# Designs tried in a protein design chat: VH-VL binders against q8ixk2r445to577. Part 25

Target 1, 133 residues: q8ixk2r445to577
Amino acid sequence: FFGMLQNKGLTDYCFDYNPPDENQIVGHQVILYLCHGMGQNQFFEYTSQKEIRYNTHQPEGCIAVEAGMDTLIMHLCEETAPENQKFILQEDGSLFHEQSKKCVQAARKESSDSFVPLLRDCTNSDHQKWFFK

## First folded at step 1 (VH-VL)

Design rb8 (framework fv_retifanlimab)
Fold by OpenDDE, second read of step 2:
Structure rb8 (fold): chain C 133 residues (1-133), chain A 121 residues (1-121), chain B 111 residues (1-111)
Amino acid sequence: as target 1 above (133 residues)
Amino acid sequence: QVQLVQSGAEVKKPGASVKVSCKASGYTFTSYYMNWVRQAPGQGLEWIGVINPSGGSTWLDQKFKDRVTITVDKSTSTAYMELSSLRSEDTAVYYCARVYSGYDLKYFDYWGQGTLVTVSS
Amino acid sequence: EIVLTQSPATLSLSPGERATLSCRASQSVDTYGYSYMNWFQQKPGQPPKLLIHDASNRATGVPSRFSGSGSGTDFTLTISSLEPEDFAVYFCQQRSNWPLTFGGGTKVEIK
């Protein structure tokens, strides 16, 4: 699966990554933004290694969850996907992070009008449902 | 010089499977999506699916989701398209085609020479 | 899926004449200010060759006599003055929505 990764509950919002330096694509947080399909900042891929890749740049970036964190951070992809980069996109649309045993949820950033994907306890909320468009 | 060289013509019976190969050279194989398109004799073009050679992710036309498998061998820079449960209407020239500009699926800039697959009893 | 209808099916012309080919989409292929329509040329026994991408952008190495125009659902490929090597089949193709789709083609043949 590849393309825009859109949330079901937070209508018209997609995964978005726009690093300040296109030659330094790691270390920043993935956010949610209105789905616009312009450029490459909303193009992601779910791979056979269960990675969510930001694959429009070389070297390729893969979404990771750092220890003790609930945010999605861009790391470099590795030949063998590390445990903190593995996700399961289930048939019901839930996006499950294997290592943390949490689900990715569209949420409002604290003290902001912005939205971000965060790890939360798995529920049946549409805000935890995702699909590639 | 970018080149896509496909495997030779195939003759199959109904119900059989066929696996067509597409060997890429002249560019970084894993940096561009690879598409498969077919064309029945005297007819138009039909898109089958696409694969990212880097991660192995695929998208297929729903028409082929149960019969087509697209894979790659990165070590040989070769893409494969396997079609099972062959029918007479699967008779066509099958093309591999590279997508320009990496992963944004803008347009097909380089094509293989095509592989004729004939399905007949 | 987006259905692309090309017209005419066959266009008979002489070298030096102007060719106008039409491609109509069942729904708009415009996305965020861009028209996601491509044009290909195909000669017998050969794979398609990209001519125009995104409605009006000529691909590298394509002669200036080829031009594309249009937006929304109506697109046109124009050959200002036909050369002998231009007699072939031409296909439009959209990349706006999955699955990718092609038109049925227009055959430009010599009169």
Scores: ipSAE 0.014, ipTM 0.631, lowest interface PAE 8.3, mean pLDDT 90
Fold by ESMFold2-Fast, scan of step 1:
Structure rb8 (fold): chain C 133 residues (1-133), chain A 121 residues (1-121), chain B 111 residues (1-111)
Amino acid sequence: as target 1 above (133 residues)
Amino acid sequence: QVQLVQSGAEVKKPGASVKVSCKASGYTFTSYYMNWVRQAPGQGLEWIGVINPSGGSTWLDQKFKDRVTITVDKSTSTAYMELSSLRSEDTAVYYCARVYSGYDLKYFDYWGQGTLVTVSS
Amino acid sequence: EIVLTQSPATLSLSPGERATLSCRASQSVDTYGYSYMNWFQQKPGQPPKLLIHDASNRATGVPSRFSGSGSGTDFTLTISSLEPEDFAVYFCQQRSNWPLTFGGGTKVEIK
C-alpha cells in the first residue's frame, strides 16, 4: 500500500512529516496534520518488510520507535529493516508495533491544538485504526 | 541546574505497597521521559519502566507489569512509581532518571538521589 | 531481552595505570548506523553518572581520560590513567532493544 495514511477516528488527519531542514530528514517526530490530498509530506509507502517509508525525499526515510519511547521518529531506511522499524498493518486497520507490542494511536499533543501518532496499549478504538487513501 | 529530588527512605512490611516520588526542576518537564531503575544492595541496575509526561503513556519491564504503576502530576512536575505486593527481594534503592524525548538525546543524563525501600518483617 | 556481560567483574589496579573494561551484548546493539551502548560510573551512596553515550561520545564534563569504543556486540571503556576518584563501579547499558538492560558491572578497585 501507498498514499496518505489517514486515521479512522480523527477523520481529517493524516501522517505528516515536514522536517525543518530538507537536507537533514532524520531525527524529527512524525506528526498528524489535516489531510490535503496533495501527497508530498503526507505520502507514505507500506512495504513487504513492514516498513512505513517516507518517499518524498532521497535518501528515503523510515518511521521508527526507539526502545523505551512512544513517539514515532524518522530514521534512514536500512537494507535489512531493524525490529524498531517494523509495523504490522492488521486487517482491522490497527498498526501494531511488534517490538513493543503496542499500537499506534492518534493523540493530542500536550499544551497545543496539534496531534501526533504515539504508541499506546492496543484497544479497539477508532483512534488506533489507520488506512491508506 | 537540573534537579531530580526523590522522596525519603521507606520501610514496609511484605504485602504492602510503596509510592516513591521524583520532583523535577530546571527544565521543561514534558520534554523528557522519566525512567525508573532499581538497585538491590550490592547488585547491578534493573530497569523498571518509563513514562512520557506528555500524555502519560508507560512502558514497563514484563517482570513488573502486574505490580508497578507509574504516573505524573504535571502541575508539580512530579513523577511517581508505585510498587505493590512487596516482597523481601524488592529491597533496593529506587532511582528516577530522565531521557530527552527528541532524537538527539536518548540516554539517562540526570538521575535522582535514590530512595531506599526496605521490605522486612 | 539483550543480555550484557561485563568482564572482568573486578579489576584491581594502582593509580596511574590504564583500565580496560569490556561489555559484550548477546545480540547487536547497532541501529541506523549508531551503536546504542552507554557507560555509567557509580560511587558508593551515589546515583550512576553518565560517562559515555552511543559507544564513543563523552558526556559533558567527563574528563578526556575516559573513552569508549566498539560496535555490534563488543564494547570497551578505557581509562587511560587512573585518578583516585576513578575507583568506582562501571556499568554498560543498551538502548537498542526493549527492554532497556544493564550489564552486571565492573568494580575498579585499588590494588
Scores: ipSAE 0.165, ipTM 0.745, lowest interface PAE 4.9, mean pLDDT 87

Design rb9 (framework fv_retifanlimab)
Fold by ESMFold2-Fast, scan of step 1:
Structure rb9 (fold): chain C 133 residues (1-133), chain A 124 residues (1-124), chain B 111 residues (1-111)
Amino acid sequence: as target 1 above (133 residues)
Amino acid sequence: QVQLVQSGAEVKKPGASVKVSCKASGYTFTSYYMNWVRQAPGQGLEWIGVINPSGGSTWLDQKFKDRVTITVDKSTSTAYMELSSLRSEDTAVYYCARSGYDILTGYKGAFDIWGQGTLVTVSS
Amino acid sequence: EIVLTQSPATLSLSPGERATLSCRASQSVDTYGYSYMNWFQQKPGQPPKLLIHDASNRATGVPSRFSGSGSGTDFTLTISSLEPEDFAVYFCQQRSNWPLTFGGGTKVEIK
């Protein structure tokens, strides 16, 4: 699948990657932003290797979670996907991070009106359910 | 100045619980993750887990998941690690250490600041 | 779990000599082209102090005589010319895979 990765509970928000420096595509946190339907910073691909690829730049970025952390970060894609870049998109729409055994949840960023995807204990919440649009 | 100050040494009986505190100062408490690491006498370092002070989410090593609870009190910039069902093998110095990821600069402060350590002795 | 093996366990040297410390991982700690291997120095009665992060980057305030190198499974910490304050235990740490793990340590002692 590919397209905009939208949250079922936070219905107008999509995965978004907007690095502050266009010459430094890697190393910044993935955010949630109002879905605009134009691709670009919101265009992702879910691959057969369980990767979530950022397809708007070269080299392509892959979403990862650093060991011990709960934020989603943009890394460079590898020819063989490392464990920290593998997410299982399950039948119920949950996005399960295999290495941590946690689920991606839409959450409000503290001290801000912005939202970010974070790893949380898996629940049946619509804030943990995602689909490609 | 950036500091992590931990609570004092504890002596506990087997089966009891211990709660160690780590008070942060000199930085924005919610901008860094807080890790807990222990070191048994004469041995290496063992990672216990981490908490994101902003949201309270935790990751724990599988060995500790049934006995460890990590929490924070944002009003006092303090992190806590509570270890229950204590055994003699839990005798160790327990450290808190901050780690971080700065959205503007990428990786920043990976285990760069540590607390002084808290000796927990488990004896009958 | 990634196991980190440090060698030698003890390294006996004199001030002014070059120290070379090894850390070998049971599997690659490279993710997205970076090597998530850190090095720490620990002196008796003190917490560990970060020296090198992500294989080769010196932490703030760390003297230039300390350098890190390597990728994949094989990593090296080099101290180009030992100063008296450098005699300590050194630990490597990977943060590539959960759970985070540390090596067993290398003790650099005065000859």
Scores: ipSAE 0.008, ipTM 0.667, lowest interface PAE 8.8, mean pLDDT 86

Design rc1 (framework fv_retifanlimab)
Fold by ESMFold2-Fast, scan of step 1:
Structure rc1 (fold): chain C 133 residues (1-133), chain A 121 residues (1-121), chain B 111 residues (1-111)
Amino acid sequence: as target 1 above (133 residues)
Amino acid sequence: QVQLVQSGAEVKKPGASVKVSCKASGYTFTKYYMNWVRQAPGQGLEWIGVIYPSGGYTWLDQKFKDRVTITVDKSTSTAYMELSSLRSEDTAVYYCAREYYGSSYDYFDYWGQGTLVTVSS
Amino acid sequence: EIVLTQSPATLSLSPGERATLSCRASQSVSNYGKSYMNWFQQKPGQPPKLLIHAASNRATGVPSRFSGSGSGTDFTLTISSLEPEDFAVYFCQQYNSYPYTFGGGTKVEIK
């Protein structure tokens, strides 16, 4: 699967990675922005190793969550995916983070340009359902 | 049991700075947002800003942007709000409040006891 | 910023009476099928206490005599039959967008 990773509950919003500093691609938080259908900062690849990859510049970035944290951040991809970089995209659309045993949820901090994906206890909420477009 | 304990009352001169602390216990500090709200004597509530402790990301009311810094010390589960260039109209009780957060709703479920900051000359 | 206007500023009632408190927003605080409005109770010398979240959901431990309703820009907090401990100041608060804002408060006082 590849493309824009869109939320079913927050229907206009997609995963977006747009670090302000082009010289530091890794280390910043993944956010949610209005889906624009143009790829660019919203183009992700879901791999057979259960990674969510961002390939716009070398080295390749892989989404990760550090132990004890809830935010999704960009790390360097590894030859074999570590547990903190594994997300299981379920048939029902839930995105399960294997190491923490939590699900990725679309969450608001401001009503415009200020939504983020966060790890939360798994529920049947549409805000925890994702699909590639 | 969730508890938020704030630092004691402060008396400051105009132009000074004040730093109020809020020590959290009874929950995983990095899982919840921490808000700061103030209340002038006999007046209503005014939101100052919020911090997401795990990342240190802050969002502030524009009127405080040049004077307020919100920080956290994850090792001690403590949030701080520093207000500079104090004026007499900054005299208020300052509260920290934990934010329960979800896509459906957010609310301040636990509040600190408040810290009275008095600015006088 | 979203301005919240509470009315009346003061409501003088006796125990056993119904209290109806209004909160009007300068723009809609409803989004994604939900209304992003909370209600708090505050007594002198104490921090605010959450009563209602998402316009109509009672917080844990809040008596059933408290109810919230409304959507968009018009919201109501109702206390069906006032108890002595209910005489306090009530604030509405929106969390639809930053900055979060509070209404000016309605003081429910004993007649």
Scores: ipSAE 0.007, ipTM 0.533, lowest interface PAE 13.8, mean pLDDT 84

Design rc10 (framework fv_retifanlimab)
Fold by ESMFold2-Fast, scan of step 1:
Structure rc10 (fold): chain C 133 residues (1-133), chain A 122 residues (1-122), chain B 111 residues (1-111)
Amino acid sequence: as target 1 above (133 residues)
Amino acid sequence: QVQLVQSGAEVKKPGASVKVSCKASGYTFTKYYMNWVRQAPGQGLEWIGVIYPSGGYTWLDQKFKDRVTITVDKSTSTAYMELSSLRSEDTAVYYCARDLGYRDSSGYFDYWGQGTLVTVSS
Amino acid sequence: EIVLTQSPATLSLSPGERATLSCRASQSVSNYGKSYMNWFQQKPGQPPKLLIHAASNRATGVPSRFSGSGSGTDFTLTISSLEPEDFAVYFCQQYNSYPYTFGGGTKVEIK
């Protein structure tokens, strides 16, 4: 799968990554933003190693969750995906982070009108359902 | 300095295909998207499509999706646009143009190739 | 697709005069608090040259006499005082959504 990763519950929002320094793509938080359908900062690939790769430039980034955190951040991809970079895309559209045993949910960022993907306890909420467009 | 150098003019018969190249230099090839745009003689500009060179992923105008293939060779920093089933209406100058693809970047269509004239006639 | 309409088709002016070029979109090209509209200059036998991006930001090396304004569906390119090298065709182009589309062009010619 590859494309724009859109949320079923938070309609019109997609995974988005726009690092502040275009020459330094790692270490910043993945956000949710209005889907524009142009790829670019919203184009991701789901791989056979269960990675979510950012395919907008080189070196390729892989979404990860650091131990004890609930935010998704961009790391460098590795030849063998580390456990913190593995997300199981299930038939119902949920993204399950095996290492933490939590699901990716569209959530409002604290004290703002912006949205981010966060790890939360798994539920049947449409805010935890994702699809490639 | 940044340069996009395209292949030379082509004359083709209706029904043939043409493959235009665009060789990039002076920047990191895989960092920028590469667009293809054409211009019929004396007419306006028409967007064909774009490729993200690092991944080889393409987005095309619906009008061209059945006839156009855009590819890259990362080892030579070269993008290609192949147009098949040529018609006289495809006679145009074909341009490549780079685009950084970031919301806040200054790299939007900032450099263009010199253009390749493709003439389709019997 | 988003249709861009440029007016007038031709501007006949003398050096030193102000040129005002219009570009209207069939639907909004503003998103994310920004307007995704470029302006290009094209001279005969040459590729287009980027002048303005994001509706109002001058590209590197573009003289200050060029300015862009507008949002939503109505955009303007202004050349405050025409120089001889400014007589060319000018195109607007939206990049808010695929397919990218261009206006029909405005030719700025010597009177």
Scores: ipSAE 0.007, ipTM 0.619, lowest interface PAE 8.3, mean pLDDT 86

Design rc11 (framework fv_retifanlimab)
Fold by ESMFold2-Fast, scan of step 1:
Structure rc11 (fold): chain C 133 residues (1-133), chain A 121 residues (1-121), chain B 111 residues (1-111)
Amino acid sequence: as target 1 above (133 residues)
Amino acid sequence: QVQLVQSGAEVKKPGASVKVSCKASGYTFTKYYMNWVRQAPGQGLEWIGVIYPSGGYTWLDQKFKDRVTITVDKSTSTAYMELSSLRSEDTAVYYCARETYYSDYGAMDYWGQGTLVTVSS
Amino acid sequence: EIVLTQSPATLSLSPGERATLSCRASQSVSNYGKSYMNWFQQKPGQPPKLLIHAASNRATGVPSRFSGSGSGTDFTLTISSLEPEDFAVYFCQQYNSYPYTFGGGTKVEIK
């Protein structure tokens, strides 16, 4: 699957990654932004290893969540996906992070009107339902 | 080095179709978006659309959605833009342009030499 | 779609003079603190050449006399001291949203 990873509840918002430096594409937080196809920033691949890849640039980036954190950060992809980079896209649209036992939820960013994907306890909320478009 | 080489000039009758090619070299073809832009003689630039070669996904300007098809052949690192139902207003130089990332976002940094398509009755 | 208006249409200047080119967008092209505006240079018979991306960042190999500024809806390209090779047409282009759009161009010509 390649495409825009769109939220069912926050209908106009998609996963977006806009690193500040072409020589350091990893280490920054994944955000949510209006789904209007801003080139490479909103295009992701879901792989058979359950990775969400940002692979329009070299080296390829993989979304990860560090231990004890709730934010999605871009890391370098590995030949064998580590557990912190595995997300299970379930039949109901839930995006389940196996290592933490939590789900990705569209949430308002603190002190702003912008939105970010965060790990939260799994619920049947539309804000935790995702699909590739 | 990065290079985009386009097919040669074409002369077509109204109602015909044209398929322009853009052969890429000097980089990993599937990792970068490929845009198509046209320019009528003496006029400005008009964006047609873009393709992500790895997945074959395309986004087109609504003005072209019913007449344009953008495709790729990954084995030859070649992108194609096919425009059907040609009109005299489609007479233009057609460019392919690679979209890459510099510091904080992608930009069209390398362009093909252009292909002149002339539509005349 | 986002409409980009460039002014003036033509600038008649001599080598060594400063050129200031304007580009105005019908809607903001800034998003999450970034401005999605490019500037291109085009000479007759040639494809456009990227000069500035993200409003203010010079592309690789572009001389320091070229600078870009602005945010939101108002953007400027400045050439601090014109060289003979700088007489060309300049286009702004937004990439904040599809469809990507270009300004009408500003021709910088010799007086």
Scores: ipSAE 0.006, ipTM 0.545, lowest interface PAE 13.5, mean pLDDT 84

Design rc12 (framework fv_retifanlimab)
Fold by ESMFold2-Fast, scan of step 1:
Structure rc12 (fold): chain C 133 residues (1-133), chain A 120 residues (1-120), chain B 111 residues (1-111)
Amino acid sequence: as target 1 above (133 residues)
Amino acid sequence: QVQLVQSGAEVKKPGASVKVSCKASGYTFTKYYMNWVRQAPGQGLEWIGVIYPSGGYTWLDQKFKDRVTITVDKSTSTAYMELSSLRSEDTAVYYCARGIYYDLSWFAYWGQGTLVTVSS
Amino acid sequence: EIVLTQSPATLSLSPGERATLSCRASQSVSNYGKSYMNWFQQKPGQPPKLLIHAASNRATGVPSRFSGSGSGTDFTLTISSLEPEDFAVYFCQQYNSYPYTFGGGTKVEIK
């Protein structure tokens, strides 16, 4: 699958990655922003290695979660996907992070009106259900 | 309205297995995680593991992974925790607890507890 | 695994006094403004009762005299003025990562 990765519960919001430094595509947090339908900073690909790839730049970025963290950050993709970069997109739309055994949930970012995807215990909540548009 | 009702006390010999049940009511059983926690007499709480009932996915503390199986019966809204190769230090009250749900991260509902005594 | 250390082990106080309970984590249980720390009260023969979730949010029906604070590795449960029913054991619990872990408990007892 590929396209804009949209949340079922937070219906107008999509995965978004557009760091200020175009020469440094890694190390920043993936956010949620209003879906604009123009691809680019909101264009992601779900791969056969269970990666969520950011295809706007070369080298390609892959979403990862560091040990002990609940935020999704951009890492460089590797030839063989490490466990922290593997997400299972399930039939019900949940996005399951294998290493932590948690699901990606749309959530409000600290001290702001901004939204971000965070790891949370898996539920049947619409805020944990994602689809490619 | 949410209620978790556990099976009764058990007395087992070392080396045996025990299977504790937790019957849920008052909510959609498959929507919420079910945790298992134990407490030895006069001691603190120890997390055993959790199950997501809809998919049957389980996560266990590594120290229990070779002795514990957590399962569910969705038709009866019942969760089970089976502990094998029982030792005297497994003597404890075993609790089921409904897990964390969206927008509220808390263990708000607990079963009444099941005392498992392991003695020779 | 994240180890939670509660202090003191026992706190001897009289009704009306303020109780301050500490919970320290071996590594951070906070991420982007949310702290994955719960507090429970337990009385003999009963299961634990949730008091505080996400470090500072009171559970439904919990009196305002109970408050939680802290972030990162240092957390505090405060009871502003002890009532007779508050003498119990209190446990902290982190849910930032598996395995979930509990502190050893602080017993609040009558002086």
Scores: ipSAE 0.006, ipTM 0.529, lowest interface PAE 13.2, mean pLDDT 84

Design rc13 (framework fv_retifanlimab)
Fold by ESMFold2-Fast, scan of step 1:
Structure rc13 (fold): chain C 133 residues (1-133), chain A 121 residues (1-121), chain B 111 residues (1-111)
Amino acid sequence: as target 1 above (133 residues)
Amino acid sequence: QVQLVQSGAEVKKPGASVKVSCKASGYTFTKYYMNWVRQAPGQGLEWIGVIYPSGGYTWLDQKFKDRVTITVDKSTSTAYMELSSLRSEDTAVYYCAADYYGSEYRYFDVWGQGTLVTVSS
Amino acid sequence: EIVLTQSPATLSLSPGERATLSCRASQSVSNYGKSYMNWFQQKPGQPPKLLIHAASNRATGVPSRFSGSGSGTDFTLTISSLEPEDFAVYFCQQYNSYPYTFGGGTKVEIK
């Protein structure tokens, strides 16, 4: 799948990443922002290795979650995807992080109007349901 | 209570290396980026780089890439900044500063007390 | 890298006066409707202390006389009525792009 990764519960919001220039693409948190339909910073690819790739800039970025953490951050993609970069997009729209056994949820930051995808215990919430386009 | 405690002052000769430590307490060490910033006497602040402690991933300013190594020891909640090939212009107070990596905003609201590194012949 | 230019370099004022400090970026530090600009206060022998984050949000415990404003490339820190403890050096800092950079500082000194 390729496209804008939208949230079913937070209906106007999409995965978004605005990486710095060369050598600065990694280490920052993936956010949610209003879907603009232009691709660019909201254009992601779900691969056969179960990666969520950010192909807009080189080198290619892959979304990862470090052990014990709940935030999605951008790492460099590897030839063989490491476990912390694998997400299972299920038929019900759940985006399951296999290594942690948790689901990606659209969440509001404390004391903020900002929204981010975070790992949470899997529920039947629409805020945990994602789809491409 | 959140705190960063740095190692003591160092006096080095040109060409030597220095390794400054920064011990964190009062928070989950692996959930915060650790930044290093220096300040030459009477001058402004200069950002050196950052490490994400959980994965050990670093980004360094181009000016420092060949001489700086940032590492962490998760078992002791301690970050290290090692600067090699010291020059007199490296004389500065070196600070560590933590910011919550789960936030879009980089607060830098927790700082170490600073470590004075003096490079003199 | 993004260069931050602070002006004036030195601001000489008396207690009770209003201080207005400027920070200009060589390129925008705003995106997605948000500005990635911090303001710090530094006193001699101490590390910098966060005053304002995200251009306009006051940090916990910072008095209401401090306020930040601006977006894009032009930012301002205002101290509405200077107290004796406010005479210090103030730095702006951007975190929109690596490398993170600081302005040269504005020293607010007693007249």
Scores: ipSAE 0.007, ipTM 0.533, lowest interface PAE 14.4, mean pLDDT 84

Design rc2 (framework fv_retifanlimab)
Fold by ESMFold2-Fast, scan of step 1:
Parts: structure tokens; sequence; C-alpha cells
Structure rc2 (fold): chain C 133 residues (1-133), chain A 120 residues (1-120), chain B 111 residues (1-111)
């Protein structure tokens, strides 16, 4: 699967990665932003190794969540996907992070009006349902 | 070749329900959303809703949410739109249309339309 | 919801003339330099046919005399030289946000 990864509950919001510098692809949080349909910062690929890859810039980035954390951070992709970079996209749209046993949820960033994907206990919430468009 | 083939015309009485089908072929059914749009005789187009076939998730125009159910049967690559509590104002041609996807070319393929007539 | 207003409602022209159709949105349908506006042609008894997507991109098989332009809230469809088969109703449609909405249509006719 590949394309824009859109949230069912936040109807017009997609995964978005906009690093401050094209030469600094890693270390920043993945955000949610209004879907624009152009790919670019919102174009992701779901791979057979259960990675969510960001291929717009080189080197390729892979979304990861470190142990004990709940934020999705861009890391460098590896030859063999490490456990913290593996997400299972379920048929119901849930994105299950294997290492933490948690699901990706669309959530408000602190007290701001911006949104981010975060790990939360798995529920049947529409904010935890994702699909490629 | 992409094709969307709809079920035949229906004549219903006020208060009845109607279920229109749209069978897709020539592409991977689960990769594209499917829209439902209607057009009353001599009038403009009105969007009803859309379904994501892989997950079965739907988004409906607020005015239809209490009367419309959109579903899919992935094994037959068929989408369905059921409209309940029919009124004379529901008389229209109902179309299915494939949404935009990775190519951003949405609504390039439409079903032939299904005329639903509601009269007493 | 986003309301689309098309003008004129009817455009009476002869073959060979240029047609310019307008579609105005109640709020912007553009994000990141892309405009989520489609144009359709419809003839009696037929489903709508996609002409232009993303405001300015011609759909597959659509003749070069059809062109789209605009961004934000103001969009135009131009037919550079009308052919007999171009006399039809034209609709604009936004797909920037749900609910998707259509304009009321412009009828291009011979009189």
Amino acid sequence: as target 1 above (133 residues)
Amino acid sequence: QVQLVQSGAEVKKPGASVKVSCKASGYTFTKYYMNWVRQAPGQGLEWIGVIYPSGGYTWLDQKFKDRVTITVDKSTSTAYMELSSLRSEDTAVYYCARDWGYDYEGFAYWGQGTLVTVSS
Amino acid sequence: EIVLTQSPATLSLSPGERATLSCRASQSVSNYGKSYMNWFQQKPGQPPKLLIHAASNRATGVPSRFSGSGSGTDFTLTISSLEPEDFAVYFCQQYNSYPYTFGGGTKVEIK
C-alpha cells in the first residue's frame, strides 16, 4: 500500500512529515495535517516488513516509536526493520505497533489546535482508524 | 477496462426503501473510494456519500445520514446504497462514481445510473 | 459546506466561438498549491463526463480546446472554439472537503 495515510475520525487529516531542513530527515515528530492530495510530505509507503516509509527525500525515512514513548518519530530505515519500526495495518484500519502493543491514534498536540499521531491503548475509536487514499 | 454497472430502474411508493447496486470491474476494487451521487429530473447533482471499500468506512452528507446506508461486498466487487423512508423528492437518477486515488483523477468513471421513481 | 456558484446559468453561442464558464467557491478549495476542483460535461440521458481535474489538468481523452484555470475561490473553464458536440451542461465540483459539492451548472446552447 502507498499514498496518503488518512484518519477516519479526523476526516480531512493525513500523516504529514515536514522536516525543517531537507538534509536533516531524522529526529522530528510526524504530524497530521489537512490532506492536499499531492503526495510530497504526505506520501507514505507501507512495506512487506511492516514499515511506514517516507520516500519523498533521500535517505529514506521510517517511522518509529521508542520504548516507553508515545510519539511517532522519523528514523533512518535499516536493511532489516527493527521492532520499533513495525506497524500492523489491520483490516479494520487500526495501526498496531507490535513492540508496544498500542495503536496509533489521531490526537491534539498539547493545548494547540494542531494534531499528531500518538500511541494509545487500542480501542474501537474512529481516531484509531487509518486508510491509504 | 474500468466499468461500473448499476442495477435496473425501481418504482417505489412513499415510505418504502430502495437498494441500488454498483458492480465494479477492471481495477482493484479496494484501492479506490466509491461515491454515490443523485440527480433529480432536470436538476443538478447532489453528493450523497462515499465508502472506503477495504474498511467499509463511510462519510455521508449530513442530510442523508439518518436514511442512507452504504455498504460493499468485496468478494463480488459491488457497492450498495440503500435509501429508506422514500419521499417524492427522492425521485432521481442515482449514480455510483469512483473517487480520486493516487493519480488524483477522481470521478473519471461513473455507473450508467439507476432511475428511482417514488410516487403514490 | 462549501457552496459553488456557477455563472452564467445559460450561455448562448454559435459554433466556432469561445466559451468561458465561471465557478466561485464560498471558501478556498486550494491547499499547498493544488486546487481540488473538477469540471464535468453532461448530455441528456448520460452520466457526467470528467473534463478537468485539479482545476487545470485535462482528463484522459479530452480535446485540447478544453482548459481549466484558477485557484482559491475563483475558477474558469474555457472552450477555445465550440464544436457541435460541446453544446451541453457543465458542472464544477469541489473535492477539497466533505461533503463534496457541485455547482448548479451552466448550459451552453445554440439559439
Scores: ipSAE 0.006, ipTM 0.537, lowest interface PAE 14.7, mean pLDDT 85

